# Ledger of designs, part 296: VH-VL binders against b7kms5

Target 1, 80 residues: b7kms5
Amino acid sequence: DTFETVRNTIRIESEVDESLRQLCHEERITKETWLEAAYLYLCEKPEELAQVIQLAQERLSQRKAIADYKRAKTMQERFL
Short names: E, the ipSAE of ESMFold2; O, the ipSAE of OpenDDE; V2, 0.75 times the mean of E and O plus 0.25 times the DockQ between their complexes.

## First folded at step 19 (VH-VL)

Design u_13 (framework fv_pozelimab; at its last fold request DockQ between E and O 0.76; V2 from the best seeds 0.61)
Fold by ESMFold2, look of step 19:
Structure u_13 (fold): chain C 80 residues (1-80), chain A 121 residues (1-121), chain B 107 residues (1-107)
Amino acid sequence: as target 1 above (80 residues)
Amino acid sequence: QVQLQESGPGLVKPSETLSLTCTVSGDSVSSSYWTWIRQPPGKGLEWIGYISYSGSSYYNPSLKSRATISVDTSKNQFSLKLSSVTAADTAVYYCARVDFYGEELVPFDYWGQGTLVTVSS
Amino acid sequence: AIQMTQSPSSLSASVGDRVTITCRASQGIRNDLGWYQQKPGKAPKLLIYAASSLQKGVPSRFAGRGSGTDFTLTISSLQPEDFATYYCLQYFKYPWTFGQGTKVEIK
């Protein structure tokens, strides 16, 4: 028997991904084990988990604003 | 799954205002660009215009400023009003979505079934 | 406005045939070209966007090519369900405009 795993796809901003890739390489771990460890660690730390959630909400809002800006520019360039 | 459904009167008198509503399911009217397209019986397709979730809009000048598109976010609907109609405005009216797959613009990826509006005395 | 001209206006073909429809723009539109299929009494359905990108759920027998002013839609092996009218759309500049349509009859 092996660990039950699920295969998923996620998108990470390039600068964050590059930094995370460097960390994982230096520490001889994988991105998936880092993600699992980070979540499990935070589950036992309610105040730190709340801070991470707040940062995640801020990043989500920023990603949406950037996407909306790019889409508006694409539609605007269609005027004569 | 995204679905669009047109509703409104099928008969409109000349000189009056044609008014149609599109109800959106499986998506939010605040997240995409929303459009109306019409097709006279046995004829081709004519793009009427769009409205964005931010309130920007464009209208085909062929409609001579008679068209207005608006959004009701509370009902997840958008609508078309076409003023001063004549027999030439008799057509099947479609609502449709303009969306983005990533950064790629994708026109009219989902359509309503269409509703026939006849302009007659 | 940018005029889109389709040819032929209609054609007849047999099941299994390779069918090609052309669309020409009155000026360059880069690859801002879509193809739509419309069956009688129904709304149009998106087949291809960006001149050559196949919409999800559309059979791979449909292929789009071209850029600039000259575009084609090819059906590699015509099926009975492909009886329809096909429209191209330019979305490079407002107002966005459709071609006049190509009716495909299956015999």
Scores: ipSAE 0.538, ipTM 0.866, lowest interface PAE 1.2, mean pLDDT 92
Fold by OpenDDE, fold request of step 20:
Structure u_13 (fold): chain C 80 residues (1-80), chain A 121 residues (1-121), chain B 107 residues (1-107)
Amino acid sequence: as target 1 above (80 residues)
Amino acid sequence: QVQLQESGPGLVKPSETLSLTCTVSGDSVSSSYWTWIRQPPGKGLEWIGYISYSGSSYYNPSLKSRATISVDTSKNQFSLKLSSVTAADTAVYYCARVDFYGEELVPFDYWGQGTLVTVSS
Amino acid sequence: AIQMTQSPSSLSASVGDRVTITCRASQGIRNDLGWYQQKPGKAPKLLIYAASSLQKGVPSRFAGRGSGTDFTLTISSLQPEDFATYYCLQYFKYPWTFGQGTKVEIK
């Protein structure tokens, strides 16, 4: 009768989040249902899924690099 | 859950090198900085130094000439070597994590149980 | 190195008492101050970071205050499990340094 949902904390890059929010508003859907639909669609599209995974891996790598830089900076500041 | 465990010999002879290893589980060594801290029996705590995933390290000036910290990502471990030990180096040695909430530093949120190292002939 | 001085070195208190421990830095350390609890034969446990931020899982009876050079750890109502040695840590500048500790004993 109803879907059981799980609460998640999701962090999205600000420009992507804003663009996605606008799209969802225009299409009268939510970011949650968009993500669910996008994932389900990609599960049936192995080539497209592989491309999205590659893109996601690249974005993750960038996030890690930025995080590492910020941590290093924080530690470096304590030499001053 | 993050867990740390120290391992190594409990006895070291004077002038020799103390060698300890910290095994990390529940977290990757790439996600934080890692540190060693020691405590002589019945005394306070002394910070020894830290190591990052990239291999960047810094040591307490009191021990800099003798201390070496290294990381082994393949084993998810980091180690401490302290050369030319004396009786003054007898202590419980702890490994710990230095975490971050964003850019906010959170020192020592997880500790190992500690391991006693006695320097004696 | 920055010296951290705790006061008192030891104190006796009863269950239910309000306990206050002070830590003074030899120079300004902003809010880069942590508090740790250590019980005999055990590793220290993080209580407070950034001078006043309560670590997850730590009871709300623990509170950290202060900035600059003077800091306090307060236990609003001492519990049996709170009898231990407490340490402050400055991590504003290297080398990071601990206070000498404050032993909280049962009266």
Scores: ipSAE 0.635, ipTM 0.915, lowest interface PAE 0.6, mean pLDDT 95
ESMFold2 (binder alone), look of step 19: mean pLDDT 93; pTM 0.949
OpenDDE, look of step 19: ipSAE 0.618; ipTM 0.895
ESMFold2, fold request of step 20: ipSAE 0.491, 0.478, 0.487; ipTM 0.844, 0.847, 0.847
ESMFold2 (binder alone), fold request of step 20: mean pLDDT 93, 93, 93; pTM 0.949, 0.949, 0.949
OpenDDE, fold request of step 20: ipSAE 0.633, 0.633; ipTM 0.915, 0.916

Design u_14 (framework fv_pozelimab; at its last look DockQ between E and O 0.02; V2 from the best seeds 0.00; counts 0 for: pae O 6.9 > 2, placed apart)
Fold by ESMFold2, look of step 19:
Structure u_14 (fold): chain C 80 residues (1-80), chain A 121 residues (1-121), chain B 107 residues (1-107)
Amino acid sequence: as target 1 above (80 residues)
Amino acid sequence: QVQLQESGPGLVKPSETLSLTCTVSGDSVSSSYWTWIRQPPGKGLEWIGYIDHSGSSYYNPSLKSRATISVDTSKNQFSLKLSSVTAADTAVYYCARVDFYGEELVPFDYWGQGTLVTVSS
Amino acid sequence: AIQMTQSPSSLSASVGDRVTITCRASQGIRNDLGWYQQKPGKAPKLLIYAASSLQKGVPSRFAGRGSGTDFTLTISSLQPEDFATYYCLQYFKYPWTFGQGTKVEIK
């Protein structure tokens, strides 16, 4: 097939995923085609791409901080 | 692939400080929990304690505050100091990792090969 | 500290035998129990965590069971490479403590 695809698994925050699923259902598209379209659209818009990258960096930092907090809590509950 | 390797002198005199280093490859000392475990020859295993990247730590009270674990992020290693040693501290010393698979705590999933430290005059 | 008592201290078995090792905690530890295998001159190797979860790369003939205070490690068909000393570990509360070990020997 000339339109080759790859299978990937990704994790996204459940509330964001719920909203994205709802949007895709309303617009009669799939999550996959939305992601592809969003990336291709942003490639031609450098200022908007930079804003998306900044938000992605913030979310990455938040996810790491939450994971570190949960691990620390688990280790701390082993005292006494 | 994560690999841990102990290094340090194999012979320590009584009353001196035992000092060991664990070199970590395939992982960062700033991203996991790090521990020391010892085993006297022909005997069982004793957990010494742990340290994390934030400096949070715990030490087995059986060592009566003689143990200190520290991290050197620039060399990607962590260390053990055990002060005022006696013959009773003769053991194989292992470094090990405490990890998380998701939110599940997994104790000692990787170990160093171990190094024998003998306390003798 | 929480004491972990293994039984038996040693056992003799043949290749193909089903072997069961027990570990008893002096107080409840939920499922915060690990099992380790150690061969002479080598570091221990993690087999089981969370009482029953099999570590990656460990053969399925190893099975952990139990919760609370009573735990078992079973080897369903003993293989030549399984002759070793086995340790349980509680990691529910500090200090984390090992059982005294069970040596599995060839008959």
Scores: ipSAE 0.516, ipTM 0.856, lowest interface PAE 1.4, mean pLDDT 92
Fold by OpenDDE, look of step 19:
Structure u_14 (fold): chain C 80 residues (1-80), chain A 121 residues (1-121), chain B 107 residues (1-107)
Amino acid sequence: as target 1 above (80 residues)
Amino acid sequence: QVQLQESGPGLVKPSETLSLTCTVSGDSVSSSYWTWIRQPPGKGLEWIGYIDHSGSSYYNPSLKSRATISVDTSKNQFSLKLSSVTAADTAVYYCARVDFYGEELVPFDYWGQGTLVTVSS
Amino acid sequence: AIQMTQSPSSLSASVGDRVTITCRASQGIRNDLGWYQQKPGKAPKLLIYAASSLQKGVPSRFAGRGSGTDFTLTISSLQPEDFATYYCLQYFKYPWTFGQGTKVEIK
């Protein structure tokens, strides 16, 4: 069997990435196949998917807050 | 020094596909998000969609079924295709860049000059 | 879609005047709000991003304020080159949506 793949640029929080890398190494899988499998699994689990989405939204909010802080800091530096 | 330039036919017949290309200079198409925006004559602005650095495209639901945005890294261009056009699609079409600082977006810091596309028989 | 409502739709002012334009979102958009200036026959120009961050090269007389649902663009002292149409943009949620615009005209 053959399949097509799509190239992606993914930015993962460093601690999560390291943890995931370790897991993948131990289980002899890749981050790519892990993501594929996880998504497919969740597609069949609506409640779990909803929980993951909520968690993802929270993490996005955290990233935004960090970005806002960096922006504010940059603005302060601009006026020094 | 970033510059964007729209190109494509200024006249499209109803039911045909509108095709535009934006040529980018001074920046790599692989390093930013790239968007299309349109403005009907005498009216306001409408966001059409954009393509991000991951190759994912996001569209206005009002146009999602008809709009396709793609990137050609070899030519440092990105394109818009809008199928099944009607008179309502007559507008000045702009390409623009979406910059970002980490997770902070800076929408439309550079624009093309815009190109008028008229849908007419 | 999030609706962006600008007020006023148009205003007349004189050089040196303080001008304030308001943009209201139909729901909270945090600070994901941009302001743009457009002159006839030209592409819009970014003035403010992230609700209050001044784009490089933009005069300091332009200022953006607000968060959540209510935002303002202020021109502290209107200059001749400032007569134009101004638009707000929310980019908090897709689809990104513009306000209907505010035309600043010469009194």
Scores: ipSAE 0.016, ipTM 0.695, lowest interface PAE 6.9, mean pLDDT 91
ESMFold2 (binder alone), look of step 19: mean pLDDT 93; pTM 0.948

Design u_15 (framework fv_pozelimab; at its last look DockQ between E and O 0.83; V2 from the best seeds 0.64)
Fold by OpenDDE, look of step 19:
Structure u_15 (fold): chain C 80 residues (1-80), chain A 121 residues (1-121), chain B 107 residues (1-107)
Amino acid sequence: as target 1 above (80 residues)
Amino acid sequence: QVQLQESGPGLVKPSETLSLTCTVSGDSVSSSYWTWIRQPPGKGLEWIGYIYTSGSSYYNPSLKSRATISVDTSKNQFSLKLSSVTAADTAVYYCARVDFYGEELVPFDYWGQGTLVTVSS
Amino acid sequence: AIQMTQSPSSLSASVGDRVTITCRASQGIRNDLGWYQQKPGKAPKLLIYAASSLQKGVPSRFAGRGSGTDFTLTISSLQPEDFATYYCLQYFKYPWTFGQGTKVEIK
């Protein structure tokens, strides 16, 4: 079987990326194939998928909060 | 495709309050800082102030006592009020976005087309 | 407030010319300097931010340089659509302030 791939730019939190990189290295797989496999697995596990989505939403919220804080700090520095 | 559009009366009497609204499309007002800038006919540009969705705002000291900027997230709009206007407040008024690339400021990457407000009796 | 002084106030040039506009700050502003282009009856357009970063979609003939107090905008080869008024902006310290503008006219 043959398949086409799509280019993606993905930013991953550094500690998570390092841990995932280490796992992939030990198991002789790639982050890309890990992601594909994990998604396909979760597609067959609706309860687990829902839990992952909730976790992803929480992480997104945290990223937004951090970004907002950094922007506010940048704007505040203009008073100094 | 972010778009900004100013709206409001083009004529205001002296001592009254100038009131303008900027409608934003293609972006949420909750994700950026938003500013007003004005330009008297044939003159340069003057920064008025900014507003953030949290309500945080700052104004040019030259206008601080008279200027109020507010945001309405439900309408995806932000507004400018300038009280006690005189002929000196006659200008084209622009709304613009202050964006960020990471932590780096990118001031005024998108502008409205501008709206002329004339102060006259 | 930090004063921004542009030079010259106006200049005449021909298509193909190299044009340089200078902006001087009354005090150090690091690299918090933007350049804008404005044509008659239109809103200003962002060209350069952070003194030297080219805004997306802006032709490479535009270049910004400088840090501290002295900044330059250079148009390597002037095109017909480049005749306009150019403004610098400091956003290092409040209130943010513009230069008085430089009008680039057809010779």
Scores: ipSAE 0.634, ipTM 0.907, lowest interface PAE 0.6, mean pLDDT 95
Fold by ESMFold2, look of step 19:
Structure u_15 (fold): chain C 80 residues (1-80), chain A 121 residues (1-121), chain B 107 residues (1-107)
Amino acid sequence: as target 1 above (80 residues)
Amino acid sequence: QVQLQESGPGLVKPSETLSLTCTVSGDSVSSSYWTWIRQPPGKGLEWIGYIYTSGSSYYNPSLKSRATISVDTSKNQFSLKLSSVTAADTAVYYCARVDFYGEELVPFDYWGQGTLVTVSS
Amino acid sequence: AIQMTQSPSSLSASVGDRVTITCRASQGIRNDLGWYQQKPGKAPKLLIYAASSLQKGVPSRFAGRGSGTDFTLTISSLQPEDFATYYCLQYFKYPWTFGQGTKVEIK
């Protein structure tokens, strides 16, 4: 028996995904179980959770900047 | 669920400025490229131009620099102003989104319902 | 500006027919070609982007083909809801331009 689940898709940087897949393989767990465990563990550790959130915010900002740059380049290519 | 809704006066006098607003819901006006397209009654479609909130924009030369598109992030809206209008500017005006599915450019994936603007005295 | 010429300007067809609409660009546009459907009194609706990519929610009877200058939209088995005007759009270079439209009518 398992918990009722919600199906989602996410996009992860390829190097991070490769490392996470290797970890999950070696520990015989799944990505989704790892994500659930990491969140539940950090819920009881406010300072560590804050550091994870800060890193997530930095990565989000960088990913947005890269996406914005690529989109701007695509739109700029359309000039004669 | 992205929804776009045009609003503005349906009648504009010649030589005055046509002013329209598009209200965006289900998306942030800051996250996409936004555009206006017009269609004279019984005729084809003409792209007016686009804006991105960082200030990147383009306007169709056919409008002879009369068009300005602007963004109001506080109201999640973008607007069109078309100056010095004539009867030739009578059309249904649509707002639309230019989006990206990943890195793939997807033009005009969502449209407003359109609003007729008549230029007449 | 890149001119987009559609053929035919109008056609009559019956439910169940296979319908093909063509769009020709005045210069190469790679696959930067979209197809839109417009019914009277309504906004256009995106059917196809990147010449052949089907937009979400669009029935699989719609298919786009082509690259460069010559493109087609095919409706494999025309349905009653497909009677409309169809437009192609090039978005390779500014200004982006539409074809003049193809009206698909009931026989």
Scores: ipSAE 0.527, ipTM 0.863, lowest interface PAE 1.3, mean pLDDT 92
ESMFold2 (binder alone), look of step 19: mean pLDDT 92; pTM 0.948

Design u_16 (framework fv_pozelimab; at its last look DockQ between E and O 0.76; V2 from the best seeds 0.62)
Fold by ESMFold2, look of step 19:
Structure u_16 (fold): chain C 80 residues (1-80), chain A 121 residues (1-121), chain B 107 residues (1-107)
Amino acid sequence: as target 1 above (80 residues)
Amino acid sequence: QVQLQESGPGLVKPSETLSLTCTVSGDSVSSSYWTWIRQPPGKGLEWIGYIYGSGSSYYNPSLKSRATISVDTSKNQFSLKLSSVTAADTAVYYCARVDFYGEELVPFDYWGQGTLVTVSS
Amino acid sequence: AIQMTQSPSSLSASVGDRVTITCRASQGIRNDLGWYQQKPGKAPKLLIYAASSLQKGVPSRFAGRGSGTDFTLTISSLQPEDFATYYCLQYFKYPWTFGQGTKVEIK
């Protein structure tokens, strides 16, 4: 019997990361254990999980809109 | 992986309209900037213009408003029409993508194989 | 339009040689310069963007330098697959324009 962990990098908005880092430090846990615990806890609470998913979808849409705007601005500035 | 493929007639008579299509796979034609570039035999490369989705386009003034680029999202294709062609328009025509790595503009990271169009009587 | 002038128009070199190609812009283009490699009968391939950034999958023997008006592409140790024509591109202002090309031939 064995289990594997994965190592990945993620991007977190700086103010959110700062707050989460402070929480993890104060509670003497790691970001990865917090992430695992939050997900497992929400799996048992379908209404709250749905709210988290909705917020995640809104943040994803906002990130895409910002990226599209910046790319359009970059292409626009190449006119005279 | 993104793949681009040009198609269209290889022979066009003077004064007629050259019409080419680029078929895109591995990317959505509506989400990137798409470009046509041409190369006369044995000569250099000339940028024709770009289009983004159906919303904005720009064309090289050297083509004197003869070029039109359009998008067909249902077929995931974009096309070039070049009107009133002459022998000077004989070239290999390439389609290409303009990409972004984050906010960094990356010009023509993928190209089609190219298609020769000959303008001759 | 911004004119891009490459030098030399052609050169002969042997495998293992260090090769330098120059591209000069008719006005400042910041770092908005790309380098492309083209082999006969094939489409160009992006080597370098933003004057000095190496495209993924391109060997580290290719290096770009410069800013403003003067740019170079260097191949530190020429390989058999590097015999080709090389083009620079300015993408600072429309219309985007290529240099006339530099052909690197086997000596």
Scores: ipSAE 0.509, ipTM 0.854, lowest interface PAE 1.4, mean pLDDT 92
Fold by OpenDDE, look of step 19:
Structure u_16 (fold): chain C 80 residues (1-80), chain A 121 residues (1-121), chain B 107 residues (1-107)
Amino acid sequence: as target 1 above (80 residues)
Amino acid sequence: QVQLQESGPGLVKPSETLSLTCTVSGDSVSSSYWTWIRQPPGKGLEWIGYIYGSGSSYYNPSLKSRATISVDTSKNQFSLKLSSVTAADTAVYYCARVDFYGEELVPFDYWGQGTLVTVSS
Amino acid sequence: AIQMTQSPSSLSASVGDRVTITCRASQGIRNDLGWYQQKPGKAPKLLIYAASSLQKGVPSRFAGRGSGTDFTLTISSLQPEDFATYYCLQYFKYPWTFGQGTKVEIK
C-alpha cells in the first residue's frame, strides 16, 4: 500500500518541541510519525482522547490570551 | 475568507439616532478589533472608532460624544449608534476589521461594501 | 490630531506610466502608515501597511516607501484597473486619520 502526505506548518512551543525532538531522535522516529501514531492511538482511546483535547484547548486558550495581551498593548501605545 | 456586511436604515431624520449593524462571517468578533469608517459623498474618509470583541472601545474625539460601538458575540455582529445626527452625518458608512500579523497592526484589511445613510427631514 | 497631506490631489496618467503619490504627516508616525485604493461605488482596499509591506494579493507594481513624516506610494507601471482614488492612513496615534486622497485619472 502507498500513501500521500500533506505538508503542514506546525508551530510548537519551544520546550515541548525540544523534548519531542529529543524523544524522536532517541527512538529513531520523526515528529510526523509520532503525531500520526499518537492520533491513531488516541482514536481507539476515547477517554484519553478527551483528556488530550481538553489539554489542547487549555493550551490554545493560553496562546490566545498571550496574543490578545500583546495586541492590546500595541493598541494602547497609540494613546500615548 | 472574512466577510463584512453593513445593514440598517438608509434614511434618518435630524436629531435622531443612526443605527447600523455589521455582520461578520469567517471570523469571530470576540477575538478581533472592529472599526467603523464613514465617507461623505464626494469626500474623504473619516475613522469613527474601534471596538475589541471583549468590549474595549475608542472613538474619534470628533464623534466621541455621539458615537457608540457595541459587539454582539451571539450574532457575530458589531454595531454603530450615532446620536443627534445632522446633515453633516450623511455618508457611506463602512465597517472593517483591524488585523494583526503577529504584533504588527494591519488596519482595515477587510471592509464591508458600505451603506449610505442620508440624514434628511 | 495628526494631519495627513497627500500630493497631488489629482493626476492624469497613461497606462504604463510610473505614478508616485506622496503623503506627509504633520508629525512623525514611524512606519505606521497604510495605503488604500478606492474605486467609485466601492469600499477602499488595503494595498500597503507598515509603510512598505504589501498586502496579500496586491500586485507587485505597488510599492510603499518612507518613514517618519514623508511617505510615497509608487505604481511602477500603471494598469487600466489602477485608475482610482488613493488614500494614506496614519495609525500611529489616535485618532487615526486619512489623507484627503489622490485621484488617479486616465490621460
Scores: ipSAE 0.636, ipTM 0.913, lowest interface PAE 0.6, mean pLDDT 95
ESMFold2 (binder alone), look of step 19: mean pLDDT 93; pTM 0.948

Design u_17 (framework fv_pozelimab; at its last look DockQ between E and O 0.02; V2 from the best seeds 0.00; counts 0 for: placed apart)
Fold by ESMFold2, look of step 19:
Structure u_17 (fold): chain C 80 residues (1-80), chain A 121 residues (1-121), chain B 107 residues (1-107)
Amino acid sequence: as target 1 above (80 residues)
Amino acid sequence: QVQLQESGPGLVKPSETLSLTCTVSGDSVSSSYWTWIRQPPGKGLEWIGYIYYSGRSYYNPSLKSRATISVDTSKNQFSLKLSSVTAADTAVYYCARVDFYGEELVPFDYWGQGTLVTVSS
Amino acid sequence: AIQMTQSPSSLSASVGDRVTITCRASQGIRNDLGWYQQKPGKAPKLLIYAASSLQKGVPSRFAGRGSGTDFTLTISSLQPEDFATYYCLQYFKYPWTFGQGTKVEIK
């Protein structure tokens, strides 16, 4: 029974990351263990999981729109 | 894995319109900027222009407004039309992607294999 | 349009040689400079973007340097698969323009 881990890179909005960092510090856990625990907990709670998925979809849409805007500005600045 | 493939007639008569299509797999045409580049035999590379699926485009003035790039999101394709061709338009035509790694602009990170278009009677 | 001038136009080299190719812009382009490799009958391949950033899958013997107007591509130890034509590209302002190319041949 050996714990194997996978190395991953994630990007979190700065204000959310700061709040999560503070929570993990206060509770004496890591972001990694919080992520694992949150996922395992939600797997057994279908209504709560659905709410989290909806919020994640909304945040994904917002992040895409912001990224598209920044990319468009980068391409626009190259006009003479 | 992203792949691009050009298709279209290899022979075009002078004064006609050259028409090429690039089929994209492993990516969505709505997620990136798309471009055409050409290379006359034995010569260097010339950027034709780009298109973004929902907005802005740019065309190299060297083509004197003869080039049009379009996107078909339902087929995951983008196309080039070049009007009023002459022998000077004989070249290998490449489609390519312009992408972003994070916020970093990365030009032409993927290319099609290229297709030779000959302008001749 | 921004003119990109490569030097030399061609060179002959042996396996193991250090090869340096230069690219000069007619005006400052910050680090908006790419390097591409093209073998006969094949599409160009991106080697370096942002003047010095190595594309994934490109061997570490390729290195880009420079900013502003003067740029170099160096191959620290030429390999048999490196005999090709190399192009720089400025993408600072439209129209984006390539250099004329540098052909690296077997001596």
Scores: ipSAE 0.522, ipTM 0.866, lowest interface PAE 1.3, mean pLDDT 92
Fold by OpenDDE, look of step 19:
Structure u_17 (fold): chain C 80 residues (1-80), chain A 121 residues (1-121), chain B 107 residues (1-107)
Amino acid sequence: as target 1 above (80 residues)
Amino acid sequence: QVQLQESGPGLVKPSETLSLTCTVSGDSVSSSYWTWIRQPPGKGLEWIGYIYYSGRSYYNPSLKSRATISVDTSKNQFSLKLSSVTAADTAVYYCARVDFYGEELVPFDYWGQGTLVTVSS
Amino acid sequence: AIQMTQSPSSLSASVGDRVTITCRASQGIRNDLGWYQQKPGKAPKLLIYAASSLQKGVPSRFAGRGSGTDFTLTISSLQPEDFATYYCLQYFKYPWTFGQGTKVEIK
């Protein structure tokens, strides 16, 4: 079996990235293969997938809130 | 340069707890895994276990019930406790670093000089 | 636990000789194999990791080969400072385990 890979640059929250890295080291796998495997597993688990999606949406909202705060702060500093 | 140094008593009585500390310099304990290895006199090497700065640890099943590894980031040290020791625990104890690059591990690229611990009455 | 069997347990060689040490794993360990050199009264020293990657500062006369279950450490031309005991280590599966060692002695 052969497959092509696509290069992706993803940004992961630092604490999550560290924890995931540790897991990958311990289990002798890569973050890429972990993500692939996790996705494939969840594709077969619709309820779990829905939960993960909800969590992902929450995390995205948090990221946006933080980004908005940073922008507001930057703007405030520029006018001081 | 990374340096490791073992410290602790060289003599422990049977049934007591062996306690060693490894002091790390030239690197933060938060950047690698840290392991203990021992070698009985004239014998081979035995991996005891390792710890990550998060506190997650793995132990050799042969010692899991008695071995505890801990890390103190404030002192840049990690420690080994081995309870209920017997003569069979007499060995040179080494601390060592497990480094990593990406997903690739580099086990034991730096070692302490080792410290002899003798279990005797 | 994965058993690591080294061969030979000891060997005698002369300076300039080609020396080969073998390590066999009881099951596949991919390339998660390290080689270490230990001299009397000293801590082991990492020579090779990932089966074939030479550790920084290690002379090029040392070479590691193999994958799966069979691995070799080769010293292309033995030097006086190379007389020591060599150990292999598998770190593919916990617990990590060493071979029993190979003592390289002066002939």
Scores: ipSAE 0.352, ipTM 0.823, lowest interface PAE 1.4, mean pLDDT 93
ESMFold2 (binder alone), look of step 19: mean pLDDT 92; pTM 0.949

